# Ledger of designs, part 2: VHH binders against MLP-like protein 328 (MLP328)

Target 1, 151 residues: MLP-like protein 328 (MLP328), of Arabidopsis thaliana (Mouse-ear cress) (q9zvf3)
Amino acid sequence: MATSGTYVTEVPLKGSAEKHYKRWRSENHLFPDAIGHHIQGVTIHDGEWDSHGAIKIWNYTCDGKPEVFKERREIDDENMAVTFRGLEGHVMEQLKVYDVIFQFIQKSPDDIICKITMIWEKQNDDMPEPSNYMKFVKSLAADMDDHVLKA
Key: E = the ipSAE of ESMFold2; O = the ipSAE of OpenDDE; V2 = 0.75 times the mean of E and O plus 0.25 times the DockQ between their complexes.

## First folded at step 1 (VHH)

Design B02 (framework vhh_7z1x_3)
Fold by ESMFold2-Fast, scan of step 1:
Structure B02 (fold): chain B 151 residues (1-151), chain A 122 residues (1-122)
Amino acid sequence: as target 1 above (151 residues)
Amino acid sequence: QVQLVETGGGLVQPGGSLRLSCTASGFTFSDYWMNWVRQAPGKGLEWLSGINSGGSSTSYADSVKGRFTISRDNAKNTLYLQMNSLQPDDTAVYFCARDFGYEILTGYFDYWGQGTQVTVSS
């Protein structure tokens, strides 16, 4: 029975790693339009849309339930990675550590992978492991693929 | 700097009315759901009411439904709670709170006012 762990998955996507990275790094305001069945809103709590250390609030539906998530992001342009560090929200009622890293890696001219790493630690032993949230963030990357490809 | 400041609390007799105000600064007030929450002596926090960013949608706890009315004036960055038919059980510190979400009532609050005391006594 694990109280902390790390999940890693790779999501195959189409097109440009640079375009996918830009969407997640700088263009979160486009998420409700692109994947409104998952994300209903994104707002800046502190900083700018493209700034390192920006704090954003997400309004989303996970497993049919509306939830909110407040995160502070870290930008790593060298590795085409953006890290979302959990601060508050429904997820943080289950977890005292929740860090999600999205890295975009070009494999061929038309194929990329989004490598998602989730580092987590439960608030207490009664809480479930966050496999549902891993499934959720994987779905965000996969469903965003069509919208980024068309842009 | 985000600030929420409540005013309008005081001593009122049972059956009386009181209007609370909360003045917001340091953020775009019209983008957020706003809430009223109270804490009675020796008890935990009780959510009372929420109002969406535009003021068109409101929600109330059963304990205050029909007696309290939440409203907002986005031009003045002010949230209101009109409290009618007050009873001794309404005695509490009343807090203004900014919801994490917008377009939905989430029940998670990232900024709180200092509170204003309401005492209902004869």
Scores: ipSAE 0.000, ipTM 0.161, lowest interface PAE 15.0, mean pLDDT 87

Design B03 (framework vhh_7pa5_2)
Fold by ESMFold2-Fast, scan of step 1:
Structure B03 (fold): chain B 151 residues (1-151), chain A 119 residues (1-119)
Amino acid sequence: as target 1 above (151 residues)
Amino acid sequence: QVQLVESGGGMVQPGGSLRLSCAASGFTFSSYEMSWVRRAPGKGPEWVSTISSSGSTISYADSVKGRFTISRDNAKNTLYLQMNSLKPEDTALYYCAKEGLWFGEYDYWGQGTQVTVSS
């Protein structure tokens, strides 16, 4: 099994790439109300909701287990991408590198894709690959679709 | 700031020719797809032609294929539309349009240049 790697997937979504990007970039405070079965809370540790380099703490349920994740985000408005750099939390007990990039690409007036890139490195060889976390973040993007469309 | 200024319109008889120009400023012209869109009196906007940032990929509306030629000069930040074999149905205000953030959308439009084809 590999000790590090990169996962890439594309999630087909509806509507506007800008609206989806805005939700992920600037409006994480709306996540618990929109997808509360996945995300129970989001708090600012440092910065603002829309600032580059903001540090946020997420309370979520992954595979039926409550977890906490602390990340620092990087904003790339030119490419409509936001990167979540893992700092602390349950996932960081398994991985020493966990960077997730969400890029929003308009394909037609009513159809977009969310391209998710996960760059990972295990803490040690005995840890599992983070395929479960890839499924989780893919589910966040997919389940958010209807809520962004409804506004 | 972004500006697009069309010129070269005028009155011409059926079968005649006109060359439209669009002078672009305020952005890196060579990095963006450009299009021509027209609006005839009493009708909605009709897409005419698109050219890729490098000039290698070009497309035309069926109504103008074989008669119109789109081109660009990235060194001069200028878009062109050569219109041959003009028909009365080509009478319209012609707009230069810049590629937007959305697939198939435009974020900046010029003021337009009037083309009138009449005997």
Scores: ipSAE 0.000, ipTM 0.077, lowest interface PAE 21.5, mean pLDDT 86

Design B04 (framework vhh_8dlx_2)
Fold by ESMFold2-Fast, scan of step 1:
Structure B04 (fold): chain B 151 residues (1-151), chain A 121 residues (1-121)
Amino acid sequence: as target 1 above (151 residues)
Amino acid sequence: EVQLVESGGGVVQPGRSLRLSCAASGFTFSDYYMHWVRQAPGKGLEWIGNIYHSGSTFYNPSLKSLVTISRDDSTNTLYLQMNSLRAEDTAIYYCARETYYDFLSGYMDVWGKGTLVTVSS
């Protein structure tokens, strides 16, 4: 078993990369309405909805369990990427490093991908690898597709 | 028993259309992303495309104009619609289930045994 690693996946989505990027970058307040079966709430702890370095708290359900996650985000408009750097929460009880990068790449006029990169390091060797969290964030991107397309 | 069974292959004339089916059993089909992959005689595997549980699809750019992938979660069935068939589309066609481990597209843990499509006049 590895103590640290990097997971990468690509989620195919419809529409424009800019609309998807805007949702993840600036419009997290729409997540509970769009994908309420995953995300029950998002609140600002520090900063604004669209500010670099903003700290947000997420209330969500992962594997049937309600969890809380506090993150600081980094915005990269040139690459249409947003990074969520884990600070506190259930995930951080298992991991001492948890950085998730969502990058939106236009492939054709109607098709994009969301490239998700998860950089992780376990608190100790007895912790499981965070494959369940990778599955979870992949599902967030995929299920958001229909809501963004209609917007 | 977790399994995938492809059907609908056979001999077809160039220019015709064909729809392949993949029947899933032994798992909750609606929870999984599904793929179509083919292998022409004497060639390696060629990825055709995938479909998410939402119905969103992504295709190999070389094949996008020729194929459509769809799913019917009520019948646990995956489909591949092929149009304007050419001799070069002769291959064994496989459906495959994407693993829950969320690696780059192409990580598949369950495969069907394949269905042969021969395009000839």
Scores: ipSAE 0.000, ipTM 0.174, lowest interface PAE 14.7, mean pLDDT 85

Design B05 (framework vhh_7aqx_2; at its last look DockQ between E and O 0.31; V2 from the best seeds 0.00; counts 0 for: pae E 13.5 > 2, unsure alone 57.8 < 65)
Fold by ESMFold2-Fast, scan of step 1:
Structure B05 (fold): chain B 151 residues (1-151), chain A 123 residues (1-123)
Amino acid sequence: as target 1 above (151 residues)
Amino acid sequence: QVQLQESGGGLVQAGGSLRLSCTTSGRTFSSYAFSWFRQAPGEEREFVGAISWSGDSTDYADSVKGRFTISRDNAKNTFYLQMNSLKTEDTAVYYCAAEDFYLPYSLDEYDYWGQGTQVTVSS
């Protein structure tokens, strides 16, 4: 089996790419209120909510299990993309590389796609591929759609 | 939940062409990425080609690159594998597979598989 790889998905969403991008880029503090069945908390470890290089800690439920994830974020305003680079947490017990890129692309006045790219590398050959985490992050983008539309 | 059904297999002469189809269930089609795999007698299943949910990304195994083309038709809930310049070594059972995300070259991470269709290339 592969010990490293790249997964890509495209999530159809409604409304404005700018509004969706802003939520993921600058407003992570709104996630527990919007999608509390997935995300129970987000805290700043270093930096600000909207700063390039900020480090945040996420408390979430994946496949019915509470987990913690610490990441460093990178902002790319030109491409309307935010990258979450994994540092510590339950995911990092399975993977030594876990980088997730969310890019927001306007397709029509009322329709956008969120392109999610996951770059991963296993800790060792016995670890499973992270397909469950790909499904999880896809669900975050999809479930956030209604909340961004109402904003 | 998605069900997949292959069609278009058969016997063809070396140098010929064949088009495989994979038909899926209703409204879920546009949410899935699709791939083709094949398995020759006595060998492991191998990746052939993949197409993303939007159709913007495609990937192919080196052995078929330039000869095979994957495409999708959302109006028909069907995706295709156009096989040109067929060789005897292309003889295999061909399977279609689906997943919520694009994962080219992964062999066992797909949630949904078809039953397979036989392609036989004679000289």
Scores: ipSAE 0.098, ipTM 0.496, lowest interface PAE 5.4, mean pLDDT 88
Fold by OpenDDE, look of step 2:
Order: sequence, then structure tokens, then C-alpha cells
Structure B05 (fold): chain B 151 residues (1-151), chain A 123 residues (1-123)
Amino acid sequence: as target 1 above (151 residues)
Amino acid sequence: QVQLQESGGGLVQAGGSLRLSCTTSGRTFSSYAFSWFRQAPGEEREFVGAISWSGDSTDYADSVKGRFTISRDNAKNTFYLQMNSLKTEDTAVYYCAAEDFYLPYSLDEYDYWGQGTQVTVSS
């Protein structure tokens, strides 16, 4: 089994790439209400909510288990991409590196894709690959679609 | 529900090429992302590569990167694994898999699997 790797996937979404990007860039506080079955809470630990370098703490449910994740945010407005760099939390107990990038790309007037890139490195060889977390973040992107469209 | 069927496997000499196909049932081929896996005797099933629903993104295991290429043909409801510069260590049963974006709460990594096709690379 691999000790490190990069997962890449695309999630089809509807509407505007800009709106989806805005949600993930600047409106994280809406996530518990929008997709509460995945995200139960988010708080700002350091910085401003929509600032580059901000640190946030997330309470979420993955595979039926409540977990916590602390991340540092990177913002790339030019490419409509946000990066979540893992700092602490349950996932970081098994991974030394855990960076998730969401990029929103307009494909047609009514269709977009969310390109998700997950860069990961295990803490050690006994840890599992984080394929379940890739599934999780894909679900987040997909389930946010209806909420963004209605906003 | 989608059914997957692999084809194109067989015996090939090292350095040779082989193209596997995975044909899907149904009319929603474009809504799925697809992957190839392989399993050698006594080994765990391992990821080979994947292609996004749009076909714009592909990913490959390091062991096959630069040698294998995945593509899809929506008109034929088929995606492919082009295997070049084959090595003896590529010998395995190759499986195709599909992800259904409409089942976001599935605990399975992949929703649908093929039965597999044998690839044997001789020295």
C-alpha cells in the first residue's frame, strides 16, 4: 500500500462556479445549516473568516463518527480555488499531510465541476489510505449544490 | 444500477501492449466516474487509475504512470485502460469500477464493480 499520494476527482455541479467558490471561500459559517448531516460546526480560530491564512476548526461526521478538523486556509481567487491545509484533528492522527483543494470551473452556462485534489501522507505504514475522506469531501461538494442553487 | 463488464485481457509478452475495455449498462454513463483496479495472486487489490466523469481529469498509480492511459467514450458507454510497456509485475486480474455521484452517502468507495479480466505478462 502507498504511504503517500494524491487523489483527484471531479464533482459535477449546477449553476455558477463563482457562487460555489464564494460558498467555500467566504461562507463557511453557512455549512452547518446547508449540510448539517456532514458538518455540525465551524469556528474561526485565527484570522478573519474569509482571509488567506485563517485557521478554522470544523466539527463533522465522517463514516458515522463525529470528528474534529483544524485547518489553515489558502485562497486563490484567480483560479477560484480554496485549499484546506490540515493542522490537527482526527484525520491528522493517521496522516502527516492532509491538504484538500477545491477548485470550481465553469463548464457551461449552467454546469460546473468541482475539482477536488487531496494530497496526503501517512503518519506511518500502519495507517490506512484516506480514501474514505476523499469520499467524504466529494459528498460535501455534491450536497452543497442544492443549497447554493437556492441561495 | 449499473453493470460493468471488462474485456480485452489475455496473454502478452513483456514490453507489449494491451487495451482493456469496460462496458457499462444503462443510459447514464456520463454521470459516473470510473476506475481500474488490479489484483495479483496473493496480493491485495490495488488502484491502477481513474478518470473523471467529464474525462478532464485522470489519476494513476505511480507504478503505471507514463505507461498506462485511461480514456472514455460516452457514445459507447465504455472506458478503457491502454497498457503499454507491460511488465511481468503487471500480471493480475483487472477490475473496473464506477462511482455514482447520485449516491453520496454510500459507505463504499465504489458503487459498482466488474467481474474482472485476466492479464498475464510473460517474460
Scores: ipSAE 0.021, ipTM 0.413, lowest interface PAE 5.9, mean pLDDT 90
Fold by ESMFold2, look of step 2:
Structure B05 (fold): chain B 151 residues (1-151), chain A 123 residues (1-123)
Amino acid sequence: as target 1 above (151 residues)
Amino acid sequence: QVQLQESGGGLVQAGGSLRLSCTTSGRTFSSYAFSWFRQAPGEEREFVGAISWSGDSTDYADSVKGRFTISRDNAKNTFYLQMNSLKTEDTAVYYCAAEDFYLPYSLDEYDYWGQGTQVTVSS
């Protein structure tokens, strides 16, 4: 098994890359209402909802288990990309490095993709690769799609 | 939910070229990333290369970089491997695989596999 690596996936979505990007960049407070079976809460620990370098805490359910995750975000408006850099949480018990990049790319007037890049390193050789977390973040993007279109 | 069928294998002289095709059927071609793997006699199955849903992200094994090119044609539900400058060590059964995200280093993460097509490179 690899001790570190990079996963990449693409999620086809509908509508406007700008609206999807804004949701992930600035409107995380809407996630519990939109996809509450995945995300039960998001809290600002430091900074503002829309600030580069802000620290946010996520309460979520992954594989039927409640978890918590604390991240510092980096905002790249020119590429419509936001990076969640892992600081603390259940995932960080398995991983030393856990950085997830969400990039929104307009393909046609009504079709976009969300390109998800996950950069990771295991805490030690005994830990599994984080494929379950990649499947989880893909499902967040896919399930948010309809809610963005209605807003 | 998706069926994969390889074609285009056969005998080719070293230094030659060959193009493999992987045709998909099922509910959604456009939602999958695709990969090529190969298995030489007596060896483990190894990664050859992969392409994302959009075609914007590709990756290749070191042994084939610069010689092999992966592409896709969504209108034909087809995914290709163009193999140039073939070497005898490229002789293998080639498999296409599909999955819901891009994982070039793990065989266990692919949901669907074709049955394989033989490529034989003569010296």
Scores: ipSAE 0.000, ipTM 0.182, lowest interface PAE 13.5, mean pLDDT 82
ESMFold2 (binder alone), look of step 2: mean pLDDT 76; pTM 0.771

Design B06 (framework vhh_4orz_3)
Fold by ESMFold2-Fast, scan of step 1:
Structure B06 (fold): chain B 151 residues (1-151), chain A 120 residues (1-120)
Amino acid sequence: as target 1 above (151 residues)
Amino acid sequence: EVQLVESGGGLVQAGGSLRLFCAASGFTFDDYAMAWLRQAPGKRREWVALIYSGGSTDYADSVKDRFTISRDNAKNTVSLQMNSLKPEDTAIYFCARDYSFWEGLPYDYWGQGTQVTVSS
């Protein structure tokens, strides 16, 4: 059984790559309104909504359980990617490394994806692999598409 | 009463070293991540280093490989070892209690700061 790893998935999108990137990069304050069944709140701990290195705190429901997650983000405008580096929260009881990269790629006019890369390392060998959290973040990207498409 | 008291600041020549200390009281120190931030003249406060309750550490790119944050839970202290100091490290350095949702506490606390001046 692996103690660390990398998960990669692609989520097909109907909304524009630019609108999705803007939402994840600069507009996290819209998440509770857009996908309130997943995300109940998001607050700034340090920085601004659109600043590189901002630290944000998320209140969310994962598998029917309310959880909290604190992350520091890195913005990569050239690659239309936002990285969320885990700092504290329920996820970090299970993992000592939890970095999630959301990259928005337009391959053709009708072929747009969110490529999600999760880099993880367990706190110890007895912890489960974070496949549950990969499923969760994939659901966030997919469900956000409905809101972005209407915007 | 939560208190954070910094010490160890002073004047140092470029290339020199200083160790800052933060004495914490009034809360369960072991349960909180602790941070060092700095504010240079005319600039906003910036994060420098963080040490989690479990002992893991993070650093700003500007200080990585030069600064080392550590904690002594038995003494309720956080330390910042600063090596290879540069004039651009001149700032007031603040010790801060990082926000933790495990305790459900809504407040962040800061010390008064300690001045570090690096001469060229």
Scores: ipSAE 0.000, ipTM 0.131, lowest interface PAE 15.8, mean pLDDT 84

Design B07 (framework vhh_8k46_1)
Fold by ESMFold2-Fast, scan of step 1:
Structure B07 (fold): chain B 151 residues (1-151), chain A 124 residues (1-124)
Amino acid sequence: as target 1 above (151 residues)
Amino acid sequence: AVQLQASGGGFVQPGGSLRLSCAASGRTLSDYAMGWFRQAPGKEREFVSAITWSGGSTYYADSVKGRFTISRDNSKNTVYLQMNSLRAEDTATYYCAAGDYFLEEYYRSDYDYWGQGTQVTVSS
């Protein structure tokens, strides 16, 4: 059983990397409308919707349970990547480090990948590894695909 | 749900080469990260190599870096392991595995689907 680690996955998506990146970078206010079965709300705690270093609070359902997550985001326009650094919430009761990076990479004119990297460290040995959260964030990217394509 | 079948093993002399294949049925491999693992008699299963869905990132155990190359062809629903400069210590049953995520540090529970192995024997 590892106490810390890095999970990496890639999600195949349709359309443009630029449009998907924009949704995750600048348009989190659209998430409850697009994927309301996962995300019930997103609010700004500090900064703006498109600000580097903005702090946002997410209300979501994971494995049938309502949870809250507070994060500080970092924007990397050169690599079309946005990082969510965990600050507070249900996830942070299980983990003392939780950083999730979403990078959008164009592979062909109509196909992209969303590369998700999760850097994690458990609060203690009794906590489970965050494989459920990895599956959750992968589902967010996958389910967002159709909504971004329609926009 | 995905079914995996590893093939391409056999007997080779030290310094030889083999190419292993992992064919998938059920779901397309483009939905998964893929890994190769091996197990020698009386030893634990160890990580060999992994490739992300797009093929954009590859990972190798230190013991095989520079000698083995992992690749995938999503149009053929197949993952390959090209093994060059084979050594006696590479003798093992090789398994392919698929998972929704990949742990950079080896942990078998991170892979959701495991294929049947293919035996590689490196001997003079």
Scores: ipSAE 0.013, ipTM 0.390, lowest interface PAE 8.1, mean pLDDT 85

Design B08 (framework vhh_7z1x_3)
Fold by ESMFold2-Fast, scan of step 1:
Structure B08 (fold): chain B 151 residues (1-151), chain A 120 residues (1-120)
Amino acid sequence: as target 1 above (151 residues)
Amino acid sequence: QVQLVETGGGLVQPGGSLRLSCTASGFTFSNYDMNWVRQAPGKGLEWLSGISSDSSYISYADSVKGRFTISRDNAKNTLYLQMNSLQPDDTAVYFCAKDWYEGIGSFDYWGQGTQVTVSS
């Protein structure tokens, strides 16, 4: 069985890649209001809402279970990508590497994709692969679509 | 108009194999993750397998892992499920679904289903 790997998926979304990117890059404080069934809270541990290298703590529900995740983000404005590097939390009990990249790509004037790349490594061979977390982050991008369009 | 049409079901002996197909129309198939789910007589829906739009991410339920293989052909707008080592408890109606949220049992779009019966 694999001890590490990379998952990739593409989520079709509507509107502007720039508006979706801005929401994920700079406006995480809006997530609980927009998708409160997934994300209950987001707080800054270090940095600002829009700073490269900011550390944030997320309170969320995944598969009916409340969890906490602490991450450090990297911003790539040229590629409209934001990377979340896992530091602490429930995910990190299962994985020792958990890096998730969200890239926003304009396909037509009204259609974009959010390309999600998840790079992972298990704590040990007995841990499950993080397929449930890939499904979760895909759901975050998909459910955010309507709220970005309304903003 | 979005449509998903499943074919390939039928009667098969235990230990046999079957290949299901799902043809999509009315949306850009290559932009969406696709899933297979089933419903046995008198039971609820069971998610079986998912494949990302570019086939880079594939997942399976424990009940079918190692026996079933999901694949897709974006040029033909078609999703496949290769089923090997079929067992009597694989008897169910099999559905193609554009989106699946296992935690809430919800679909974006799904087809009419194709019946698979495994018996001697």
Scores: ipSAE 0.000, ipTM 0.123, lowest interface PAE 17.7, mean pLDDT 84

Design B09 (framework vhh_7pa5_2)
Fold by ESMFold2-Fast, scan of step 1:
Structure B09 (fold): chain B 151 residues (1-151), chain A 122 residues (1-122)
Amino acid sequence: as target 1 above (151 residues)
Amino acid sequence: QVQLVESGGGMVQPGGSLRLSCAASGFTFEDYAMSWVRRAPGKGPEWVSTISWDSGSISYADSVKGRFTISRDNAKNTLYLQMNSLKPEDTALYYCARGYLDYVWGSYFDYWGQGTQVTVSS
């Protein structure tokens, strides 16, 4: 079994790439209201809601289990991408590297996607691969689309 | 390069006290939970205590509750363990570790110091 890897997926979107990017980049405070079945809370540990290098703490439910995740983010406005660098939390008990990149791309008028890249490394051989977390972040992007369309 | 350097160990009689320190360098100390883990002669590693990045969450092993106090000084990149009412059973090599233990989802420790010896005997 692999001890490290990279997962990539594309989530088709109906809402604009710009509105989705703004939500993930600058408006994480709207996540509990938009997708409260996944995300119960988001707080700033350091920085601002829209700061490059901001550290945020997420309270969420994954596979029916309440979890906490602390991350430092990197903003790339040119590529409409936000990177979440894992620092601590339940995910980090399984993984020593957990970096998730959300990039919003409009390929054509009817082809808008969220490209999710997950770079991971396991703590040890006994840990499972983070396929459940990939499924989780994919569902966040997909479910957020409905809220972006209504706003 | 991440470095964790423990100090403050030594020999003490039962009922005595010691204060351990861990000097951290090579990473942003204030972003990480920190822990103390010990290894007694002839035994496996035993988690002792964890403190969150902001000191808002602190936990202890049942064997040390009420006797040990974990603390940190983020301005000095230093982790502490105040050990009171020491018992012979506390004799161990004490390690500073970056990371934490969660009883439901397991442990996360990615860097360890070299350890400092604590011996409790008459």
Scores: ipSAE 0.000, ipTM 0.132, lowest interface PAE 15.7, mean pLDDT 86

Design B10 (framework vhh_8dlx_2)
Fold by ESMFold2-Fast, scan of step 1:
Structure B10 (fold): chain B 151 residues (1-151), chain A 119 residues (1-119)
Amino acid sequence: as target 1 above (151 residues)
Amino acid sequence: EVQLVESGGGVVQPGRSLRLSCAASGFTISSYYMHWVRQAPGKGLEWIGNIYYSGSTFYNPSLKSLVTISRDDSTNTLYLQMNSLRAEDTAIYYCARLDEYSFGWFDPWGKGTLVTVSS
């Protein structure tokens, strides 16, 4: 039996939850110019940049390795959360379930957190746990902070 | 019609510097997100860095202090400057154009240029 788990982390960020949520919800086309050391491309496979259920393809480097990832996104405006449901790509060779939720929570007038929840299930027991992917997505949120503040 | 030709590789001693070139034909490099990637013997592809349309550069954090990417738009040529070379930098180096509509982006456009770091 393949093993599964859930990782949760909180990334402290500056500014408004609204501005950070908007970037992740509606403005993924800005990612390659903002954090090009992580994300090299984002394309729409189906839907729009801001639509619930849109399918996007990401070209990125994780731990120095170029990879691709295809996901279907879910938008939850009430909770200021975006969920990425993994469909295809390098990560899906390791995992049969890979769902990542980014939630933006205002803590004070100038301080927010990005709460990242990763729900995962391995393809088989020989596969590594996705701790490197958790570190990667945490770095995306952290490095995006400066770019959101400049917008 | 699209071609990328890498050059400048060779055998170098540890601690030395090397500049690689990538000559592009059939398109204008300033209109694309250009990348440098490498493949060490027996390893997968490793991303080195890129240069965006604006000239903004981004690097693999493990390599940032050791490499610089630049371009000469007048000669349609992309460059990779490498400093303080180590044995683990031994690899075939490729330049690549990101096709935003492709699912995969790291197919090399040419044979690459071999860099061997040895005594």
Scores: ipSAE 0.031, ipTM 0.468, lowest interface PAE 7.0, mean pLDDT 86

Design C01 (framework vhh_7z1x_3)
Fold by ESMFold2-Fast, scan of step 1:
Structure C01 (fold): chain B 151 residues (1-151), chain A 124 residues (1-124)
Amino acid sequence: as target 1 above (151 residues)
Amino acid sequence: QVQLVETGGGLVQPGGSLRLSCTASGFTFSSYAMNWVRQAPGKGLEWLSGISGSGGSTSYADSVKGRFTISRDNAKNTLYLQMNSLQPDDTAVYFCARDVTYEYSGTVYTFDYWGQGTQVTVSS
């Protein structure tokens, strides 16, 4: 079993890449209203909603369990990507590296994808691989699509 | 840049009323719980009241419950504190504060930005 790895997936979306990127980049405060069954809260610890290097704290439910995640984000406007670097939280009890990149790519006027890349390293050999967290973040991107289409 | 500016303080007689305002800029106001905190001369900080981002939930310290009312107007990025039945011991500098209260692994994250305060003096 690997102690580190990289997961990559593509989530097909119906809305525009720009609207999705704006939501993930600048409007995380809308997540509890949009996908409250996954995300119950999000607060700023440092920086602003749209600042590079902002630190945010998320309250969410993963596999029926309430969890907390603190991250520092990196914004890449040229590639329409936002990176979430894990700092603290339930995930970080299992992993010492947890970096998730959401990139929005428009292939045609009605066809976009969210490419999710998860870079991870376990705290120790006894920890499970974070496949459950990959499933979770994939669900966030997919479920957000309905809300972005209305915006 | 986050800014919080308090106004509405002044001199008032015992039993009088004042309404404090806190104007927020540089962040999405409706996404944060907000609080009022005061500091009397020579004393520490005393938390008075809190309000959720939507305005749907409020909380009050026992010292002000029934006399003070917290409210917000998210369209105007403004927080309010209506103070009634003011007493001499309400004399203090009043601050608004942005709430980031969160607990993880025994660590409590509380207020990250404060205004400069507005002076309230209750005396004849």
Scores: ipSAE 0.000, ipTM 0.194, lowest interface PAE 13.7, mean pLDDT 86

